VHH binders against Radiation response metalloprotease IrrE (irrE). Designs and how they scored, part 32

Target 1, 256 residues: Radiation response metalloprotease IrrE (irrE), of Deinococcus deserti (c1cz84)
Amino acid sequence: PTALAAAKARMRELAASYGAGLPGRDTHSLMHGLDGITLTFMPMGQRDGAYDPEHHVILINSQVRPERQRFTLAHEISHALLLGDDDLLSDLHDEYEGDRLEQVIETLCNVGAAALLMPAELIDDLLTRFGPTGRALAELARRADVSATSALYALAERTAPPVIYAVCALSRQEDEGEGGGAKELTVRASSASAGVKYSLSAGTPVPDDHPAALALDTRLPLAQDSYVPFRSGRRMPAYVDAFPERQRVLVSFALP
Key: E = the ipSAE of ESMFold2; O = the ipSAE of OpenDDE; V2 = 0.75 times the mean of E and O plus 0.25 times the DockQ between their complexes.

## First folded at step 14 (VHH; framework vhh_gocatamig_d2)

Design r7 (from q3 with T111P; at its last look DockQ between E and O 0.79; V2 from the best seeds 0.00; counts 0 for: pae E 2.5 > 2)
Fold by ESMFold2, look of step 14:
Structure r7 (fold): chain B 256 residues (1-256), chain A 124 residues (1-124)
Amino acid sequence: as target 1 above (256 residues)
Amino acid sequence: EVQLVESGGGLVQPGGSLTLSCAASGFTFSSYILSWYRQAPGKKRELVAGITREGSKVYMDSVEGRFTISRDNAKNSVYLQMNSLRAEDTAVYYCAREVTYTFPSGYTGGPDYWGQGTLVTVSS
């Protein structure tokens, strides 16, 4: 029970309690639980949002896409929830200071935002229905209306068996070629369930004959024994579930 | 008729200070978000600072710590105190009234009325 793990658990509790009172998780519904806090949308330049506890205002940049506004609102609500919990604040100030304290607070507010947008009950239901698979990752992102990367981290956190999740997409190579150059399937983000000692680095190329590449090319899900394609060239055996979605493929690597 | 009238611009040396004022009329001033924008030659108009009805303040990164926005609802005025001025602050500065539009998936917004602008020149 590290201080950070305890703080994350408390933040998830605060988010769950807030979420229980909401009519839904869209932007309008998220603000339903705000009591005594004004929500203001205005141009904010390059900043996405802010919480001003002195004036009791949540500020959201009116010039960003609606999807970004929703996540930003959940993040700023988490600031308000954190600041309203005296025990959590005290624990954080006992353990952290300066720039590190600010970084921990932002981390916790991202944890709270994820918990607001992706309730544990939804994640657990999808894990029960589909297992810890690329399909479960795709369904979480779709049903919660969040980025695949956000869904990936939330799913990995609640997955008990040893699994690596990845979001893979085509990227342009600067190798010899005409115009835009050749595209290569690479890992954009990955995360693993607790206890997994292996990591799959962002930027790692996925070979053309890998199930993830084949699923993307055919636009059909593939699930089969294959391998984790580490950047080092090592190919560790894994059961691969590859779920293609638009211009990307959502992958799970189930480890023995 | 909505009117926003800026004043206080001028020539100042680097490191100097100016206070811009914007006098508003023709609307319920206390009900609106007010902001300052600027436009340098050849550049797009950009947000400098904004202030909500409640007094919350927003600044672009390059001016935070040097500029202060404030409002006086009794005088229907918004101010921009500009300190530690730099050459890159040279621009026409505009007072603006902000509005927000609601749609089912989110919100958008921006200025619906602008002042005439006041020139600030920071030069040796």
Scores: ipSAE 0.448, ipTM 0.814, lowest interface PAE 2.5, mean pLDDT 89
Fold by OpenDDE, look of step 14:
Order: C-alpha cells, then structure tokens, then sequence
Structure r7 (fold): chain B 256 residues (1-256), chain A 124 residues (1-124)
C-alpha cells in the first residue's frame, strides 16, 4: 500500500477506536473522549472550524448547518487523534513536507471524520439490509446525518461487489441566452467500489430516459437493468437502483 | 441594559494603523464571546474577528496577519488593532456580543447585541 493508503487505514483505526468508547454520535457525545478540550460555537465567517491548541478549544462555526457542524467536529477530533499518534506523525513527516504535508493531514482528518460518523458496523448493516443500492446510500446519509457525498465515499469503500455510486442533481444548463436554461440532471459526485477501474465524472449528464431521471421525475424508487451514462457517450451495462430525494437522485450501478 | 460603544474610527492613509475599542456594559463581559464586524457601502455586514471567553481568536482571511483582536475583562473592553490598512478596509466597524443556542437539531448562534459602529476610512 502507498504511504497515503496506509495512513488512511491508520486514521480509520484511530477513529474506530475512539468511536467505540463514545456513548453516542451526537455533538456532545463526540467530545466524550477528549479530556481537557472544550467545544465552542461561534461565527467564523467562511471557516468551518478550528482547533486552538493554546487554549485547548475546538471552535465550530455556529452559522453553518448542524450536519456540517458535526462533520467539522469529527474532523477536528481527527486532528487530535492524528496528533496523538507519534508513529503516524513520524511517517507523514518522512514522506511529506510543507504544503503537501498540510494537505495530506487535512485529507486524513476528513477520512477520520467520515469513519467516526459512519462506523463500519453501520455501513455493513445497511449493506446487509438494503444491498449496494441507492437506497442504502440515502439511508446512510440520513442515519449518520452526513452529506450524501460523504456517505457515497464511505459506502463505496465498504462495498465488496463492483458498484458505482452517484449523487445526481438538477443543474441549470450554462447556455448563453437570457432565458431560464432547461434544467438537466447531472452527476454531482460518484465513487466506485474497490477494483472498479471505471469512474463516472462529475458533471456527466444523465439522459431523460435513464432510470435515474425517471426516478427523479416520478419521485419513486426505480430499479432495473440499464447502463452507466459515461461522459464519453459509452453505455456500460449495469443494474441501476435509483432512489429520489427532493431534487436529487441517489444511484447505484451494479456492474456485471 | 446591554450596551456596546465603539470608538477609535477615523480617516487614515493606506498602510496606516488604527485601534478600535469597544466598551461593554450591562452584562457579565467575561462570559461572552465578542466580535468585530464591518459593513462597507453597498455590501453585507461581515465578520472581521472574534474572541472567545478563553481568548481563542478567529479572523477573516483578508485581515489575517494585519488585524489583532484582544479583550480586557477587567475593563469590559474588546479591541481591534488594525495595521497595514487598505482602501478595501473602509467600512463601519461594529462590536457585537455573540450568543449560542442549543436545539435538538443542533447549534445556532450569532450576534444578539450591536454597537452603533465607528467609521474607518482608508484613503490617500
């Protein structure tokens, strides 16, 4: 495994260990394992959060949505976990320097945050109950109270069969003219299970006759044999499960 | 009655410095987060800096490294030292008391009291 892959794995372990001792996953419960650290909510402009090591205070932006606050808190907790692992820190310092090191640390803290808020047991339970489906993705996002995009990455990582997950939503066509450009369904985010060499790019249009588009239009879940709508125009056969939510569709593409 | 009174604003040349002060009364000053906001003509009011009870500091990106927020609990005052001032820093600056509310769905917060503001003009 690459140095980064190993570091991510370690962060997941740290998050799992920390999470195992928590009485719950609410904001208050998340802080249970952090002795001597206080949580403070305040306006922070465009910033989501910060850790002040001088005063041992985690700052969370009080002006953002609760789900974002929770993720930010988990992210800051992950910083603390990372800083508490001397071996991991040493390895990171050996491999990375300067701005790159900072970027990697931030990435790892996001991995930790996701792992903390979406424990492996939760994901496995949902996969068992619902299968690798758009519904499973929707349930994960709802139950963990995280963004669909965050849930998407976590679910894909734990999915054993070859599957592509996607979050699709309506976007305004950037057409040149003054007129109310037709809304089109596009991929906002996607992630594939391990071993899948294909990727569905963000911005990929979903045809109007595709099950994902039909699900959004009818507001009913739809599952059927169809295809992955690649930007290249290639249509790869897949069993599609599309779960509509408001103005988005959560989709799984099971590959043969 | 809760009161916040700003002072220290004025006209300054680009590259100059100013120190704003906010005197607070009518509440337990040490128990609250204090912030500075600013509003330029035709723009929305924006957070400039905040300081917690413990002394943790937050800055907007555009003022980071140039501005310093501080507080003196004994004097019930919060300060904003502004260095290397730029034309884009021209605004009415407001002192605010911050509050946080806890709900079953999460946390919300923001300023509940404002000063009258002090004008800072950066011009050659």
Amino acid sequence: as target 1 above (256 residues)
Amino acid sequence: EVQLVESGGGLVQPGGSLTLSCAASGFTFSSYILSWYRQAPGKKRELVAGITREGSKVYMDSVEGRFTISRDNAKNSVYLQMNSLRAEDTAVYYCAREVTYTFPSGYTGGPDYWGQGTLVTVSS
Scores: ipSAE 0.758, ipTM 0.946, lowest interface PAE 0.5, mean pLDDT 93
ESMFold2 (binder alone), look of step 14: mean pLDDT 81; pTM 0.822

Design r8 (from z6 with R53Y; at its last look DockQ between E and O 0.62; V2 from the best seeds 0.00; counts 0 for: pae E 2.5 > 2)
Fold by OpenDDE, look of step 14:
Structure r8 (fold): chain B 256 residues (1-256), chain A 124 residues (1-124)
Amino acid sequence: as target 1 above (256 residues)
Amino acid sequence: EVQLVESGGGLVQPGGSLTLSCAASGFTFSSYILSWYRQAPGKKRELVAGITYEGSKVYMDSVEGRFTISRDNAKNSVYLQMNSLRAEDTAVYYCAREVTYTNPSGYTGGTDYWGQGTLVTVSS
């Protein structure tokens, strides 16, 4: 495994260990394992959060949505966990320097945050109950109270069979003209299970006759044999499970 | 009754300095986060700076290094020292009280009281 892969794995372990001792996953409960550190909500403009080591305070932006606040809190907790692991920190300093080190640390803290809010046991339970489906993705996002995009990456990572997950939503066609451009369904985010070499790019249009589009129009879940709509125009056969939610569709593409 | 009263606004030249004050009353000052906001004509109100009861500080990017927020709990006051003022700093500046409260999902926060504002004009 690459140095980064190993570091990510370690962060997941740290998050799992920390999470195992928590009485819950609400903002108050998330702080249970951090002695001497206080949680403070305050306006922070464009910043999501910060850790103040001088005052031993985690700051969370009160101006953002609760789900974002929770993720940010988990992110800041992950910073604390990372800093508490001397071996991991040493390895990171040996491998990375300067701005790159900072970027890697931020990435690792996001990994930690996701692992803390979406424990492996939760994901496995959902996969068992619902299979690797758009519904599973929707349930994960709802139950963990995280963004669909965050749930997407976590679910894909733990999915054993070859599957591509996607969050699709309506976007305005950038047509040049003054007129209210027709709304089209596009991929907002996607992630594939391990071993799948294909990726569905953000911005990829979903055809109107595709099951994902039909699900959105009818507001009913739809599962059937269809295809992955790649931007290149390539259509890869897949079993599609599309779960509509308001203005978005959560989709899984099971590959043969 | 909770009150926040701003003072110190006025006309200043570019590059000049100004100190805003906010006098608070009607609540336990030391138990609350205080902040400064500003609103320019035709623009949305935006956070300028915040200070926690512990003394942690936050600034908007455009004022970082130029503005300093501070508080004096003995005087129930929060201050904004503004240096190297620019034309784009022209706005009505508001003092605000921030609160934290609980919901079923945990903690959340928000501004619950505002001052009436003080006008700062930076012009040559």
Scores: ipSAE 0.616, ipTM 0.892, lowest interface PAE 0.7, mean pLDDT 92
Fold by ESMFold2, look of step 14:
Structure r8 (fold): chain B 256 residues (1-256), chain A 124 residues (1-124)
Amino acid sequence: as target 1 above (256 residues)
Amino acid sequence: EVQLVESGGGLVQPGGSLTLSCAASGFTFSSYILSWYRQAPGKKRELVAGITYEGSKVYMDSVEGRFTISRDNAKNSVYLQMNSLRAEDTAVYYCAREVTYTNPSGYTGGTDYWGQGTLVTVSS
């Protein structure tokens, strides 16, 4: 296993241990396991949050939606957990330096946040019940009370078969001046299970006759053989499961 | 009863420095988070910097490293030291008192009092 995979596994273990001691995973409950660190909410503009070890405070942006506040808090708790694990911190400093070290730390703290908010047992239960599908993605987001994007990455990380997940939503092709187009269905975010060598770019248009577009138009789930609609125009065969929800559709592409 | 009074604005050349002050009255100053916002003509008011009652500080990306927020609880005052000023820093600067509210699903923040503003003009 790679150094990064080992670090991710350790971070998940730290998050799971922390979560086991909590009365719940709502924002108020998340701080229950930290001694000597206070939680402060304030306007932070475009910043989501910060951990200030000098003043022993976690800062969370009060101007964003509650689910984002909760994820950010879990992320900052993961910073505190990582800093408190001497062996993990030493291993990271041995393997990484400079900007790369910072990127790895942020990646690990996102892994920790996801593990804290979306326990492995919940994800595995949904995969068993629904398979690696758009429905499983929707259920994870709903049950864990997280954004579809957060759920998408967590689900992909634990999916064994080759699957691409996507969140697709209507967007406008606009500029400030005259012109622009009608709303079109585009990929907002995507992620793939381990071993998949393809990626589906954010902003990729979904053709009007694709199962994802049809599911959104009819407001009915649709599962059928179809394709991955890459931005290049390439169409790779896939079994598509499209789960519509309000003004978006949650999609899985099961690859052969 | 609550009052926030800014001072220290003026005309300054690019690269120059300016110190803004905000004198507060009518509330327990040490219990509140204080912020500076700015509003350029035709633009929305935006956060510049904030400071907690413990001393933790937040800055917008474009001013970090150039601006310093500080507070003096004994004088009921918050300050913004502005160095290396640029034309894009031209705006009316407002002192603000921040509050947070809890609700069943999370936390909502707001600014419940604003000062009258002090104009900073950066031009050659």
Scores: ipSAE 0.436, ipTM 0.813, lowest interface PAE 2.5, mean pLDDT 89
ESMFold2 (binder alone), look of step 14: mean pLDDT 80; pTM 0.800

## First folded at step 15 (VHH; framework vhh_gocatamig_d2)

Design k1 (from r1 with V58I E64K; at its last look DockQ between E and O 0.86; V2 from the best seeds 0.00; counts 0 for: pae E 2.2 > 2)
Fold by OpenDDE, look of step 15:
Structure k1 (fold): chain B 256 residues (1-256), chain A 124 residues (1-124)
Amino acid sequence: as target 1 above (256 residues)
Amino acid sequence: EVQLVESGGGLVQPGGSLTLSCAASGFTFSSYILSWYRQAPGKKRELVAGITREGSKIYMDSVKGRFTISRDNAKNSVYLQMNSLRAEDTAVYYCAREVYYTNPSGYTGGTDYWGQGTLVTVSS
């Protein structure tokens, strides 16, 4: 495994270990395992949060949405967990330096946050109940109270069969002209299960006659044989499960 | 009554230094987060720096490495040391008390008291 892959795995372990001792996953419960660390909410401008190891304080921006605050908290907890693992830190410092090290640390903290908020058991349960579907993705996002994008990556990572997941939403076509540009359904995020080399690029348009588009229009879940709508115009056969939510549709593409 | 009174503003040349002070009264100073904001003409008020009860500090990116926030609980005062001042630092600077609250959905917070402000002008 690459140094990064190993580090991610370690972060997931740290998060899992931390999470196992928690009475819940709400903001208050998330802090239960951090003895001696103070949680403080305050205006932080454009920053979401920070961890101050010197004063043992986690700072969260009081001006952001609660859902974002919770993820940020999990992220900052992950910072604390990472800093508490000397071996991991040493390995990271051996492999990375400067801005790259910082980027990797941030990535790892996001991995930790996701693992903390979406434990493996939850994901596995949802996959068992709903299968690798758009519905499963929607349920994960809802139950864990995380963004659909965060849920998408976590779900894809734990999906064994070849599947592509996507979050699709309406976007305004930047028409140069004065008139209210037609809304187009586009991919916002996509991720594939292990072994699948393909995913959908952000901004990929979804055709109007595609099940994902129909699901959004009708506000009814749809599941049927169809295709993956690649930006190149290639259509790869897939069984499509489309779950509409308000102005977005959560989609899975099961590949043969 | 809660009061925040800023001082130390004035005219300074680019590259110069200035220290702002805020004297607080009417509340338990050590129990609160304090912040500095600034508002330039025609612009929105923006957070410059904050300091928690524990002494954790936050800065806006544009002032990092140049400004230092500190507090003296014995004097009920918060300070902003400003070094390497730039023309774009010209603004009215405000001292603020920060609060946060718990609600069923989580936490919220913000500034509940402001000083009157002190003008900092950076000009050649």
Scores: ipSAE 0.768, ipTM 0.935, lowest interface PAE 0.6, mean pLDDT 93
Fold by ESMFold2, look of step 15:
Structure k1 (fold): chain B 256 residues (1-256), chain A 124 residues (1-124)
Amino acid sequence: as target 1 above (256 residues)
Amino acid sequence: EVQLVESGGGLVQPGGSLTLSCAASGFTFSSYILSWYRQAPGKKRELVAGITREGSKIYMDSVKGRFTISRDNAKNSVYLQMNSLRAEDTAVYYCAREVYYTNPSGYTGGTDYWGQGTLVTVSS
């Protein structure tokens, strides 16, 4: 695991260095720092994209939404950056092989993509302005034009105080019919700042009387002393900040 | 006018091989992305493989390692070499020309021309 942490740190450094030379982080600006590489779009079925170093081509699925294309482009740029770093490549080949090596490379390219689209300066600015809150999570997702889940992990990584972040939404309707299955507010994704010993599992139900549920129902932000609603039924005291957004709520649990 | 004409389909035993060809005319072949699709009875048409102007290739997982796409710009042709054929590969195979455009939000694209199709039947 220490080798993987070091590789992730190096990948973030490569992404930050690349990003510093860009005029912006929109799709059209992302290729500015690469010469001799052709960007092309085509149908790719369930695949999002590919980097072909032999032909110097980045391929992106033409049939996915623009937000997904942008993330995929950042991911494929990260492949190019990784392949251009001899020390990182050597370290990876020394530590990993076979399917595990391929898995690690894909993980690192997701780390690079996130770092490229959500630079540390942006995250730190939002933490300064809004604190480690559901609002900061919402603003990061909006300003970086990334999914709330991607923003959640990036924000948690840079948050110093003990905080659990979560994205919560109503459960999928079970089947056909007017009422379908019962709607229940559940955790869709969660991550915590460094040193937090607690985890909040995906699928964990959020009680109807919890600030997150109330914020979603009223469509108004709510912040108050409450608790972390663990799947086991345990309730740990926390200051809850709940920021509703359409059919979901973005939540922070500040721990004592 | 733009034309894409497939050939090389037929009846083959499981484990056998076929080479499909697609002859193109009415456009500058070397400037376009070409793909193969297939449609089995009662199924939706699905992408099989594609090849860029530069020669970069993509394959769907179900055919990776068994199928090879290639192009010959001098002959205005794209090929699909199909090896280790299975009953599940039985379908009409179509040659397609792919295009994409920049728009303010990103990129959009799709198939703007289809061939007539060639039938591949894998049966004992």
Scores: ipSAE 0.477, ipTM 0.829, lowest interface PAE 2.2, mean pLDDT 89
ESMFold2 (binder alone), look of step 15: mean pLDDT 81; pTM 0.819

Design k2 (from r1 with S35A V58I; at its last fold request DockQ between E and O 0.87; V2 from the best seeds 0.00; counts 0 for: pae E 2.2 > 2)
Fold by OpenDDE, fold request of step 16:
Structure k2 (fold): chain B 256 residues (1-256), chain A 124 residues (1-124)
Amino acid sequence: as target 1 above (256 residues)
Amino acid sequence: EVQLVESGGGLVQPGGSLTLSCAASGFTFSSYILAWYRQAPGKKRELVAGITREGSKIYMDSVEGRFTISRDNAKNSVYLQMNSLRAEDTAVYYCAREVYYTNPSGYTGGTDYWGQGTLVTVSS
């Protein structure tokens, strides 16, 4: 495994260990495992949060949505966990420096946050119950109270069969002027299971006759043989599971 | 009555330095988060810096490395040391008390008291 892969694995372990001692996964409960760290909410402008190791304070932006706050808190907790692991920190410093080190740390903290809020056991349970489907994605996001995008990445990482997941939503067509431009269904985020070499790009339009679009229109889940709608116009055969939620569709593409 | 009184504003040349002070009264100073905001002409008020009870500090990106927020609990005062001032730093600067609370949906917070402000003008 690459240095980064190993670090991510370690972060997941740290998060799992930390999470195992928690009475819950709500914002208050998330702090239960941190001794000597104060949680403070305050306006932070465009910043979501910060961990101050000098003062042992986690700062969370009081002006953002609660679900965002939770993820941010998990992220900042992950900072604390990372800084508390001398071996991991040493390895990171040996491998990375400067801005790259900072980027890697942020990435790892996101991994930690995701692992904290979406434990492997939860994901595995959902995959067992619902399969690698759009419904599984929806359930993960709901149960973990995380964004669909966060759930998407976590689910893809734990999915063994070749599957592409996507969050699709209606967007305003950029080119049409001031007038009520036709809403188009587009991919907002996508992630594939390990080993899948294909990617579905954000902004990719979903045709109106695609199961994902039909699911959104009917507000009913739809599963059938169809295709991955690549931006290039390529259509790759896939079994599609589309789960509509509000103004979005959570989609899985099972590849042969 | 809760009061926040700013001082130290004035005219300064680009590259110059200025220290703002805010004297607080009417509350347990050490129990609160304090912040500095600024409002330039025709612009929205924006957070410049904040300092927690514990002394943790945050800054807006444009002032990071140039401005320093500090507090003296014994004097019930919060300060903003401004170095390397730029024309774009011209604004009325406000001292603020920050609060937060829990509700069924999560945590929320904001400024509950403002000072009257002090004008900082950076001009050649």
Scores: ipSAE 0.803, ipTM 0.945, lowest interface PAE 0.5, mean pLDDT 93
Fold by ESMFold2, look of step 15:
Structure k2 (fold): chain B 256 residues (1-256), chain A 124 residues (1-124)
Amino acid sequence: as target 1 above (256 residues)
Amino acid sequence: EVQLVESGGGLVQPGGSLTLSCAASGFTFSSYILAWYRQAPGKKRELVAGITREGSKIYMDSVEGRFTISRDNAKNSVYLQMNSLRAEDTAVYYCAREVYYTNPSGYTGGTDYWGQGTLVTVSS
């Protein structure tokens, strides 16, 4: 495996070890593992947070929504965990430099945050109970109290069969043809399990007769043979599981 | 009574420097987070820089590398060193004391005391 894959695996191990010592995964519980590090909340404008190893302080923006504070705290904890692992740091400096090193570090800290908030045991339980489905995606987001997008990436990472997951929601059409009022179901985010060679672009329209659109319209789950509606117009056969939730639909496309 | 008194504002040419000071009284200065905000005419007040009890510093992108916040707990003072000043830095600058509160899901906070402000004008 690649250097990046090995670094991600190590980051997940560090996050799991940290999480094992916590009373829970809410923001207040995440603080319990911060020996020797002071947590401070303050207005930070557009910045979400920062980790200052010199003063041993994690700063979190006090003016953002609680769920964003929670994710940001998990991300900054991951910075501290990364900086405390001499072997991981050494491996990263051996492989990366400059702007690329900084990008990899931020990627790893997002991986760590996801692993901390969505333990592998939870993901595996949901996959066992519900299969690699839109329902499993919805349950992961709900139980871990994370965004559907975060849950989507974590679920895809641990899904063995070839599946594309998507979060779809209504948006207004961007072209002016009808005077601005029409809404269209589009892909907001997607990710696929390992080995899938296809991607489903954000912004891709979902036809009105597709199971995802029907599930959203009726507010009833729907699972049937249908297709992946690629942006190009290509329709690839897939078993579609569409789970409507609030103002969106969480979808899986199981590929043959 | 809590007081925050800014000084050091004035007229300066582009590329110049100024140091703003904020003298604090009426509270245990070392126990609080301090910040500088600014407000240009017709615009909303915006954060410029902040400094924690421990000395950790944050800066908005537009001023990072040009401005430096510092504090002296023995003198109950917080400072803003402004270098490489630009016309867009023209504003009234305010010293602020920051607080935050626990809620069931996280934390919320803001400024509970403001100074009266000091005007910085960057003009040829």
Scores: ipSAE 0.490, ipTM 0.821, lowest interface PAE 2.1, mean pLDDT 89
ESMFold2 (binder alone), look of step 15: mean pLDDT 81; pTM 0.819
OpenDDE, look of step 15: ipSAE 0.746; ipTM 0.922
ESMFold2, fold request of step 16: ipSAE 0.423, 0.446, 0.463; ipTM 0.798, 0.804, 0.815
ESMFold2 (binder alone), fold request of step 16: mean pLDDT 81, 82, 81; pTM 0.815, 0.821, 0.816
OpenDDE, fold request of step 16: ipSAE 0.787, 0.803; ipTM 0.938, 0.946

